# VHH binders against L-Ala-D/L-amino acid epimerase: the designs that were tried, part 16

Target 1, 347 residues: L-Ala-D/L-amino acid epimerase, of Pedosphaera parvula (b9xek4)
Amino acid sequence: MQIKFWPQDLKLAHTWTIASSVTSGSDVTSVGIVQLTDRDGTVGLGEAAPARRYNESTPGSLDFIAKVDATKLSFDNIEASMKYVESLASGQFAAKSAINVALLDGAARKAGKPIYDLLGLGFRNNHHVTSFSIGIDKADVIRKKVLAAEQYPVLKLKVGAADDKANLAALREAAPQKWVRVDANEGWKTKEHALEMIEWLAQDKFIQYIEQPMPADSNPKDIAWLKARSPLPLFGDESYHTAKDVDHCAECYHGVNVKLCKTGGISNAYEALQVARKAGLKTMIGCMIETSILISAAAHLAELCDYLDIDGNLLTTNDPYLGVTAEKGLLSFASAPEKLGLRVRAK
Short names: E, the ipSAE of ESMFold2; O, the ipSAE of OpenDDE; V2, 0.75 times the mean of E and O plus 0.25 times the DockQ between their complexes.

## First folded at step 4 (VHH; framework vhh_8fcz_2)

Design g4 (from a12 with S101I; at its last look DockQ between E and O 0.01; V2 from the best seeds 0.00; counts 0 for: pae E 14.0 > 2, off the site)
Fold by OpenDDE, look of step 4:
Structure g4 (fold): chain B 347 residues (1-347), chain A 121 residues (1-121)
Amino acid sequence: as target 1 above (347 residues)
Amino acid sequence: QVQLVESGGGLVQPGGSLRLSCAASGFTFSRYAMNWVRQPPGKGLEWVSGISGSGDSTTYADSVEGRFTIIRDNDKKMVYLQMTSLKTEDTAVYYCAKGYIEWYDSGFQHEGQGTQVTVSS
């Protein structure tokens, strides 16, 4: 096995700001691309999209990847490969995700199948709907963003800032009847404040659910208190990293947001989704600002999800890859240039 | 090291039933599909049935569809094959086989000695 890896800058269509990023929005983000090639010439692609919220970075991810002995990786033995990779560090989930995704891509290609078929999940084209995220901004910019996102039937509005009410109003002005998901990114610090905001949001009939209203390190009793009183479903994001968090989230939330960069790849995401479902939780799969590599990777798990928010590539202007499409928010591999593996190709 | 230990085979009359068991160790059991395969006398290995890691999905060869049932217990790390309406052509050494790739329902690897199933009048 050979491993190549490099950073990729992604240009955002709009400045991206979330509640947890109080300092400044960014117009550019970087991801790490991983390419594995075995002796037979089979190629697997992966991507590391680290989250600062979890103290990960693209440079850190790349440094981790640089330490990986490619000779210990095999498309024929994913478990052994990942066991080795995981032994290198306790964290670095984004980097590990990149390796895992690449391994599965290669394995799937060797098997002559797309990943969703290897997993036994299948994939229904034009069935799954992804939301489109609207980042925190001034009200006038929110209006513009929403108008620009006219094709998308479901929006995800970032909140947890001072102008949440104005932003929702702006959104509604531009989109009076669209379904809206709300992501607070831990922006509401007290259970009372969170409840107040949620009750206010609940006045809007087209709000579907609330993601991570409170900090993940909040007292679980407080989050449970909020859950019991919330008029809207609550989804854990920052509170749900892997399947190990299922008990906590079952107590505190109605659903969970799974991300490849949090779980460490498709394998662990698969487990995280299955365990959540078994626990009676609703499931959604999310993303970071990512290329079509990770977005497509996530899409392979769509059949395990009640909701999808995999729009990371749609928020960029220079995605270097082609994979799953989301015209009008409907996910489809029908136009994907590759038929096997991730079903992703470089432009 | 992957270990698979099959049991439950025996001699049975046509139309009879048997339940095979397989004890698995040495890998993350729930992350792999499990399969039953068999080798009839003088023939090659053939796939019989498979079950996904979660147990939510099962598949069967056409020759055994409707007669055999595959089940797994992830807590006990066991996989079972309930065989009913057995036929003479079901005579074979049966092997439990681990999915080859993590989380994939593709390919299989058997490591055990198998269990003999003989269907005869």
Scores: ipSAE 0.005, ipTM 0.242, lowest interface PAE 12.5, mean pLDDT 92
Fold by ESMFold2, look of step 4:
Structure g4 (fold): chain B 347 residues (1-347), chain A 121 residues (1-121)
Amino acid sequence: as target 1 above (347 residues)
Amino acid sequence: QVQLVESGGGLVQPGGSLRLSCAASGFTFSRYAMNWVRQPPGKGLEWVSGISGSGDSTTYADSVEGRFTIIRDNDKKMVYLQMTSLKTEDTAVYYCAKGYIEWYDSGFQHEGQGTQVTVSS
């Protein structure tokens, strides 16, 4: 098998004009692209979107991929291929995701199926809704961004900072009754403070859930205490890395957020979603800033998810691939140029 | 390891000017937004200004807009804060801070000792 890989810069559609928060983001992020080609000429595409939170980087991901012996990879045996790749290092989940996604793309193309059919899941076009993220900014800018996002039925808002109440108020001035999903990103340090903030959010009446209210390394009894008292569903994000975290998360949360960059690809994300569902947890799949390769990869798992937050490519200006679309926030492969595999093509 | 070294502070009269510098190392500088934050005497950190990784976009706290200019030099891995029309309320330790890449993350990474700016008659 032949392997090609390269970095790809992604440019954010809006610069950070977050004057009222203590955070300013970069206008560029980097991902790694992987292309596998077998002797038959079948091509599989994958992508690494490493998260700094887990001490990974795009250069590190590409260095790992450079060590992979392509002669040990096969579209005809993904399990053996990934056992080899796993043996090369612990961690490196973004790089392993790139290889796993590329292997599944190629395998599904050879099987004459899209990945969601290879997995036995199917995909219902225009059924699955993704949230759309609104950047934190001055109140007038937030109002304008919310009005410009009218087509999206669900918005995502970051909380866990001192300006949370002002930011929600600005959003509600522009959209009094639109559904909002909230990410606290470990921002509330005590169970008592977290409960206070959750009860405040519940008064809004249009908040769907809260991601990761407390630090992932909090005492589990404190998180369980919060779960038992919360008027809103709580989702573990930083707390749910792989399927092995399911027992902890079932004790502490109502649901979990799976990301391909955390699990090391579709194969492990499928397992992580399945074990969470069997444990009675609600499920969602999230993303980083990513191209249509990873966004489409995540969409192939949508039938296992109660919620989706896969807007990463919509937040960029230069996504180099075509795949799943999100017109009015509704995910669809109907316009995807490819019928098999990931259903992704370079522009 | 991220390293940020601030310099250029000093004592100036109200209405005066200063240019702060920050030398950056230990990360891919052009990939990240850079910020200036400050700590006035006896107060917590305040955000002052930010600049995108490419340098194409800048933003400012209301209290400094029109008086301060943030600039970056990606070749030299430097970020600057050009301050004019300084007021006594601008007295603070100024820190350079690396931004996060993700849209909804909060917090700042400041690594240096900062540089003292004192605006006094």
Scores: ipSAE 0.000, ipTM 0.166, lowest interface PAE 14.0, mean pLDDT 86
ESMFold2 (binder alone), look of step 4: mean pLDDT 84; pTM 0.867

Design g5 (at its last look DockQ between E and O 0.07; V2 from the best seeds 0.00; counts 0 for: pae O 13.9 > 2, placed apart)
Fold by OpenDDE, look of step 4:
Structure g5 (fold): chain B 347 residues (1-347), chain A 122 residues (1-122)
Amino acid sequence: as target 1 above (347 residues)
Amino acid sequence: QVQLVESGGGLVQPGGSLRLSCAASGFTFSRYAMNWVRQPPGKGLEWVSGISGSGDSTTYADSVEGRFTIIRDNDKKMVYLQMTSLKTEDTAVYYCAKGYSEWYYDSGFQHEGQGTQVTVSS
């Protein structure tokens, strides 16, 4: 096995801001691309899109990848490969995700299958709908962003800032009847404040759910208190890192947001989704600002999700890869040039 | 202000059927689970059944499981309790109760109505 890896700059269509942080201090963010090639010439692609919330970075991810002995990786034994990779360090979930995704891509190609078939999940084209995220901004800019997102039937509005009410009003002005998901990114610090905001939001009949209203390190009793009183479903994001968090989230949330960059790849995300479903939780799959590599990777798990928010590539202007499409928010691999593995190809 | 108005109670023989209705107003109906509770003579209030805000999930007390069915109409802001195979021990004042969230929990419901009397007697 050979490993190649490099940084990829992604240009944001708009400035991206969430309650906890700005995705990038500029209109550009970077990801790490990983390419594995085995002796037979089979290629697997992966991507590291680290989350700042977890103190990961693209440079850090690449440094980790640089330490990986490619000779210990095999498309024929993903479990052993990952056991090795995981032994190298704690954390570095984005980097590990890149390796895992690449391994599965290679394995699926060798098997002559797309990953969703390799996993036995299948994939229904034009069935799954992804939301389109609207980052925190001034109200007039929110309006512009919403208008620009006209083709998307479902929006996700970032909140947890001082101008949340103005921003929702601006959104509704531009989109009076669209379903809206709300992501607070831990922006509401007290259970009372969170409840107040949620009750306010619930007056809008087109709000679907609230994502991570309170900090993940909040007292679980407080989050459970909020859950019991919330007129809207609550989804844990920052509170749900891996399948190990299922007990906590079952108590505190109605659903959970799974991300490849949090779980360490498709394998762990698959587990996280299944465990959550078994626990009675609703499931959604999310993303970071990513290329079509990771967006497509996530899409392969769509059949395990009640909701999808995999729009990271749609928020960029220079995605260098072709994979799953989201015309009018409907996910489809029908036009993907590659038929196997991730079903992703470089432009 | 939350308003709940129950109806449909009456006198029935054991083995009979009744359908209770509850009209809700004063809150966003579809955002909250709805429950039926009952108070038998000389006893405390007991939970009977619950239905989620969307109506896609239902639950029942063991004592009524298989005999009672809870349904709701979010457009009409109504919740119903279809009761079958009624027993003498089902005799109670039945109340419609609003949940605190879209999902029902073991603790906490708000009943505001006067209730409807169900009497099962031979």
Scores: ipSAE 0.000, ipTM 0.244, lowest interface PAE 13.9, mean pLDDT 91
Fold by ESMFold2, look of step 4:
Structure g5 (fold): chain B 347 residues (1-347), chain A 122 residues (1-122)
Amino acid sequence: as target 1 above (347 residues)
Amino acid sequence: QVQLVESGGGLVQPGGSLRLSCAASGFTFSRYAMNWVRQPPGKGLEWVSGISGSGDSTTYADSVEGRFTIIRDNDKKMVYLQMTSLKTEDTAVYYCAKGYSEWYYDSGFQHEGQGTQVTVSS
């Protein structure tokens, strides 16, 4: 098999609203793209979207991929291929995700199926809603972003900073009755502060849930104390890396956020979602800033999820791929240009 | 004030059928998913089924999938649970519950009524 890989810069759309006040360069993030081609000419695409939070980077992901001997990879044996890839290093989940996704894309194409059918899940077009993210910013920028996001029935508001109340007020000024999901990203350092913020959010009546209110390394008894008292559902994000974290998260949260960059790909994300569901946890799948490759990869798992937050490509201006769409926040493969595999094509 | 009133329970033989009803008032009904939860004798509450605000999306606990159907009528502000192939383990008090949003159902619930008793025995 042949392997090609390269970095891809993505331009963040949200920075255009900040730059209206000053002249500055655009904000850019980087992902790694992987392309596998077998002897028959079948191509599988994958993507690495590493998170600094887990000590990974795009250069590090590409360095790992450069060490992979492509002759030991096969679309016909994903398990053996990934066993080899796992043997090269611990960690490197974003890089391993890129390889796993590319292998599944190719395998599903050879089987004549989209990945969701290869997994036995199916996919119902226009039944899965993604949230659309509004980051921490000045009040007037938040208002502009919220107005521009009118089509999306659910917004995700990043919190965990000093201005949380002002930021929600700005959102409500622009959209008094819009449904909101809140992500604190470990920002509330004590259980008492977290509870106060959650009780304040509950007064809004249009908040669906809270992601990762406290640091993942907090005392589990403090997180469980919070769970028992919270008027809103709590989801573990940074706390849920792989299926091995399920018992901890069942004690501490009402649900979990699975991301391909945390699990090392679709194979492990499938397992992580299934294990969480069997443990009675609500499930969601989230993303980083990503192209349509990873966004579509995540969408293939949607039938295992109670919630979706896979808007990473919508936050960019230059996604180089076509795949799953999110018209009015509703996920669909109906107009995807490819019918097999990931259902993704380069523009 | 949110009000949910369940009805339609009763005594049935194993393999029988029942249709539960829930009348809702005090909130914009179509803006919220609706759920059925149940409490078997001597046990805690367990989630049974959920339906989105529009009615286009439904889900079921593994133990009832294929046997129970959740339905809503937004014009009449009603939610129903059509139960078939009933088993002894389906014996419980059944409650309807309002969800947190219009597109999702989940194991959390708000403002349940007094419930309706379903008893499955020979």
Scores: ipSAE 0.000, ipTM 0.230, lowest interface PAE 12.5, mean pLDDT 87
ESMFold2 (binder alone), look of step 4: mean pLDDT 84; pTM 0.868

Design g6 (from a12 with S57W T59Y; at its last look DockQ between E and O 0.10; V2 from the best seeds 0.00; counts 0 for: pae O 12.3 > 2, placed apart)
Fold by ESMFold2, look of step 4:
Structure g6 (fold): chain B 347 residues (1-347), chain A 121 residues (1-121)
Amino acid sequence: as target 1 above (347 residues)
Amino acid sequence: QVQLVESGGGLVQPGGSLRLSCAASGFTFSRYAMNWVRQPPGKGLEWVSGISGSGDWTYYADSVEGRFTIIRDNDKKMVYLQMTSLKTEDTAVYYCAKGYSEWYDSGFQHEGQGTQVTVSS
């Protein structure tokens, strides 16, 4: 098999105020792209979107990929291929995700199916809603972003800063009854403070859930104490890496956020979602800033999810791929030009 | 083709009761939460109530909680709004609206003509 990989810079979209104040390239993040080609000419695409929170980077992901012996990869045996890739190092989940996604893309193409059919899940167009993220900013900018995002039925708001109450107030001035999902990002350090903030959020009446209220390394008894008292559903994000975390998260949360950069790809994300569902947890898939490759990869798992937060490519100006779309927040492959695999094509 | 047909509106005195109905077709009804929204005279849309796809979970705006009850019948593909203790501020066109998922409303779309509720002495 041939393996090709390169970095891809992604340019973050800005509010009309911010865009007028900066160049289009001033806020950039990077991902790694992987392309596998077998002897038949079948191509599989994958993507690494590493998170600094887990001590990963795009250069580190590409360095790991450079060590992979492509002769040990096969679209016909993803398990053996990934066993080999796993043996090369611990960690490196974003890089492993890129390889796994590329293998599944190629395998599904050879099987004449999109990945969601290869997995036995199917996909219902215009059934699955993604949230759309509103970044922290000045109140006037938040109001403008919220008005510009009117088409999206659900917004995501990041909290964990001193101005959280002002930011929510600005959002509510522009959209009094818009549903909001909150990500505290480990920001509330004690169970008592977390409960206070959650009770404040519950007064809003239009908050769906809260992601990762406390640090992932908090005493589990404190997180369980919080779960038992919370008027809003709690989701583990940083606490849920792979299926092995399911028992801990069932004790501590009402739901879990699966990300491909945490699990090391679709294969492990599928397992992580299935075991969470069997444990009675609500499920969601999240993302990082990503191209349509990884956003589409996540969308192939949508039938296993109660919620989706896969807006990472919508937050960029230069996504180089076509795949799943999110018109009015509704996920669809109807406009995807590829019928098989990831259903992704380069522009 | 999604269709939502509202009925049951009318004139009622303050303190009275009405029951609104919504007949749904063109989608797998039990897979979606359903909502009631209203438009008071000269005002924008206001969310009133929601119910999960299974019917196990209900949601209410503060202004109607304790007075209104949302109910669904998945076999008949119907959703209802039982309104009691009606007030003049409940005067509006009421719309039935389809949610986007089975669990916890994340938004809604309405397509019907609505049904007028007028609460007046």
Scores: ipSAE 0.011, ipTM 0.496, lowest interface PAE 8.9, mean pLDDT 89
Fold by OpenDDE, look of step 4:
Structure g6 (fold): chain B 347 residues (1-347), chain A 121 residues (1-121)
Amino acid sequence: as target 1 above (347 residues)
Amino acid sequence: QVQLVESGGGLVQPGGSLRLSCAASGFTFSRYAMNWVRQPPGKGLEWVSGISGSGDWTYYADSVEGRFTIIRDNDKKMVYLQMTSLKTEDTAVYYCAKGYSEWYDSGFQHEGQGTQVTVSS
């Protein structure tokens, strides 16, 4: 096995700001691309989109990848490969995700299957709907962003800032009847404040759920208190990293957000989703600002999800890859240039 | 389909007690928190009490804390609200609500007709 890896800058269509992001207000973000090639010439692609919230970075991810002995990786043995990779460090989930995705891409190609078939999940074209995220901004800019997102039937509004009410009003002005998901990114620090905001939001009949209202390190009793009183479903994001967090989240949330960059790849995300479902939680799959590599990777797990928020590539202007499409928010592999693996190709 | 049927309401004097019952069907009962909500005359829906799926955790609105007790029986798929020291302000239609709003809707999922509780001297 050979490994190539490099950074990729992604240009955002709009300035991106969330409540908890240290890099809020950036117009450019970077990801790490991984390419594995075996002796037969089979290629697997992966991507590291680290979450800064968890103290990961693209440079750090690339440094980690640089330490990986490619000779210990195999498309024929993903489990052993990942065991090795996981032994290198306790963290670096984004980097590990890149390798895992690449391994599955290669394995699926060798098997003559797309990953969703390799996993036995299948994929229904034009069935799954992804939301389109609207980052925190001034109200007039929110309006413009919403208008620009006209084709998307479901929006996710980032909140947790001082102008949340104005922003929602602006959104509704531009989109009076669209379904809206709300993501607070831990922006509400107290259970009382969170409840107040949620009750306010619940006055809008088109709000679907609230994502991570409180900090993940909040007292579980407080989050459970909030859950009991919330008129809207609550989804854990920062509170749900891997399947190990299922017990906590089962008590504190109605659903959970799974991300490849949090779990360490498709394999762990698959587990995280399954475990959550077994526990009675609703499931959603999310993303970071990513290329079509990771977005497509996530889409392969769509059948395990009640909700999807995999719009990371749609928020960029220079995605260098082609994969799953989301015309009108409907996910489809029908036009994907590749039939196997991730079903992704470089432009 | 989620079905919730409330019962046990009635007319009671201030200081009296009343026990409400809710029969649930159409979903995996133990997986969901159950709640009681109420709608006073001329007012909106307000949360009263909640109990976790396992029954281990109970929560109450400040207005009813110490007076009301929520209990569930997962085998029978029942949730109860024991009300004591009732006040005139407790007068409302009480609904049993799944601790999870309809997936595409906002608010608590209450499918039943509710049960009227009237506290009057």
Scores: ipSAE 0.000, ipTM 0.277, lowest interface PAE 12.3, mean pLDDT 91
ESMFold2 (binder alone), look of step 4: mean pLDDT 88; pTM 0.896

Design g7 (from a12 with S106D; at its last look DockQ between E and O 0.02; V2 from the best seeds 0.00; counts 0 for: DG spot H106, pae O 15.3 > 2, placed apart)
Fold by ESMFold2, look of step 4:
Structure g7 (fold): chain B 347 residues (1-347), chain A 121 residues (1-121)
Amino acid sequence: as target 1 above (347 residues)
Amino acid sequence: QVQLVESGGGLVQPGGSLRLSCAASGFTFSRYAMNWVRQPPGKGLEWVSGISGSGDSTTYADSVEGRFTIIRDNDKKMVYLQMTSLKTEDTAVYYCAKGYSEWYDDGFQHEGQGTQVTVSS
């Protein structure tokens, strides 16, 4: 098998940035693209979107991929291929995700199926909704961003800062009955403060859940204390990396956020979602800032999820791929350029 | 194909009661939350109430809480809105709406033809 890989810069959208903030071109993030080609000429695409929170970077992901001996990879045996790749180093989940996604793209193409059918899941077009993210900012910027996001039926509001109440008020001024998912990103440092904020949020009848209210490294008894008292569902994001974390998260949360670059790809994300569901947890699939490659890869798992938060390519101006669409926040493969595999093609 | 058919609207006096019904077909009914939304004269749609796919959880807009009750029957694929203590402000076309998931708080993607409720003396 032949392997090609390269970095890809993604430009963050700037239409809602205040005048003194970093603009497009100066606020760029990077992903790694992987292309596998077998002897039959079948091509599989993958992507690595590493996060600094987990001590990963795009240069580090590409360095790992450079160590992979492509002659030990096969679209016909993903399990053995990934056993080899996993043996090369611990961690490196974004890089491993790129390889796993590319292997599944190729395997599904050879099987004559899209990945969701290869997995036995199917996919219902225009049935799954993704949230659209509104970041922490001044109230007038929040109002403008919310008005510009009118087409999206669900918003994700970042919280965990001093202005949380003003920011929600600004959102509600612009959209009084819009459903909102709240993400604190570990921002509430004590269980007592977290409970105060959650009780305040519960007075707003349009809050779906709260993602990662406290630091992942908090005392588990404090997180469980919070869960027992919370009037709103709590989701673990930073706390749920792989299926190994399920017992901890079942104790501490009502649901979990699975991301391909946390699990090391679709194969492990499938397992992480199934294990969470078996443990009685609600499930969601999330993303980093990503191209349509990883966004489409995540969408292939949508039938295992209660919620989707896969807006990563919508937050960029230069996604170089076509795949799953999200018109009005509704996920669909109906217009996807490819019939098989990931259903993704370069623009 | 998703179909939602509302019925049970009519003319009532303030303080009166009315029960709306919605027959659903074309999807696995119990897997999805159901909602009631309404459109008052000359205004946009406003959300009224939601019920989870199982029926175990319900929620209401502040303006109707304590007066309206949402109910579902998963065997018959029906959702109902029992309205009591009706006010002139409740005058609207009422629509039932299919949610995106088992939870009513994920918005909705489809609504029926509607049924008119008119509250006047």
Scores: ipSAE 0.000, ipTM 0.295, lowest interface PAE 14.6, mean pLDDT 88
Fold by OpenDDE, look of step 4:
Structure g7 (fold): chain B 347 residues (1-347), chain A 121 residues (1-121)
Amino acid sequence: as target 1 above (347 residues)
Amino acid sequence: QVQLVESGGGLVQPGGSLRLSCAASGFTFSRYAMNWVRQPPGKGLEWVSGISGSGDSTTYADSVEGRFTIIRDNDKKMVYLQMTSLKTEDTAVYYCAKGYSEWYDDGFQHEGQGTQVTVSS
């Protein structure tokens, strides 16, 4: 096995702001691309999209990847490969995700299958709907963003800032009847404040659920208190990293947001989703600002999800890859140039 | 308009059981958490129990934990409070309350007339 890796700059269509932080670079973010090549020439692609919220970075991810002995990786033994990779460090989930995704891509290609078939999940074209995220901004800009997102039937509005009410109003002016998911990104610091905001939001009949209303390090009793009183379903994002967090999240949330960059790849995300479902939680799969590599990777798990928010590539203007499409928010691999593996190809 | 009608109260001996009912109307019932609160004689209103809109999450005051059970029927738009092992200190007017933050921030409000629960030998 050989490994190549490099940074990729992604240009944002709009400045991206969330309650907890601003995306690095204002209008540009960077990801790490990983390419594994087997001795027979089979190629697997992966991507590291680290989150600062979890103290990871693209440079850090690439440094980690640089330490990986490619000779210890195999498409024929993903578990052993990942065991090795995981032994290198306790963290670096984004980097590990890149390697895992690449391994599965290669393995699936060798098997003559797309990853969703390799996993036994299948994939229904034009069945799964992804939301389109609207970042925090001034109300007039929110309105413009929403208008620009006309084709998407479901929006995710970022909140947790001072102008949340104005922003929702602006959104509704532009989209009076669209379903809206709300992501607070830990923006509400107290359970009382969170409940107040959620009850306000609940006055809008087209709000679906609230994502991560409170900080992940909040007292679990407080979050459980909020859950019991919330008029809207609550989803844990920052509170749900891996399957290990399922007990906590079962107590505190109605659903959980799974991300490849949090779990360490498709394998762990698969587990995280399954474990959550078994625990009675609703499941959603999310993303960071990512290329079609990771977006497509996430899409392969769509059948395990009640909700999808994999729009990271749609928020960029220079995605270098072709994979799953989301015309009108409907996910489809029908036009993907590759039929196997990730079903992703470089432009 | 939100309407809540409580029933099921009465006189019971210590150690006894009662089941309170609340009929809700005027709002999308399944969307909102529901609560029971009570007002003991000469005291302020206190929170007793809450249940999420879906019914999958319940919470209780420490004073009633293990003795009271809150349940809801979204099809019937009903909330119930099963009370067991009743104590004299449980004597109060019980109110059903729709989830609303203002109810928890030192200003409990209620919409119904409540139902009297008296625990006495």
Scores: ipSAE 0.000, ipTM 0.227, lowest interface PAE 15.3, mean pLDDT 91
ESMFold2 (binder alone), look of step 4: mean pLDDT 87; pTM 0.883

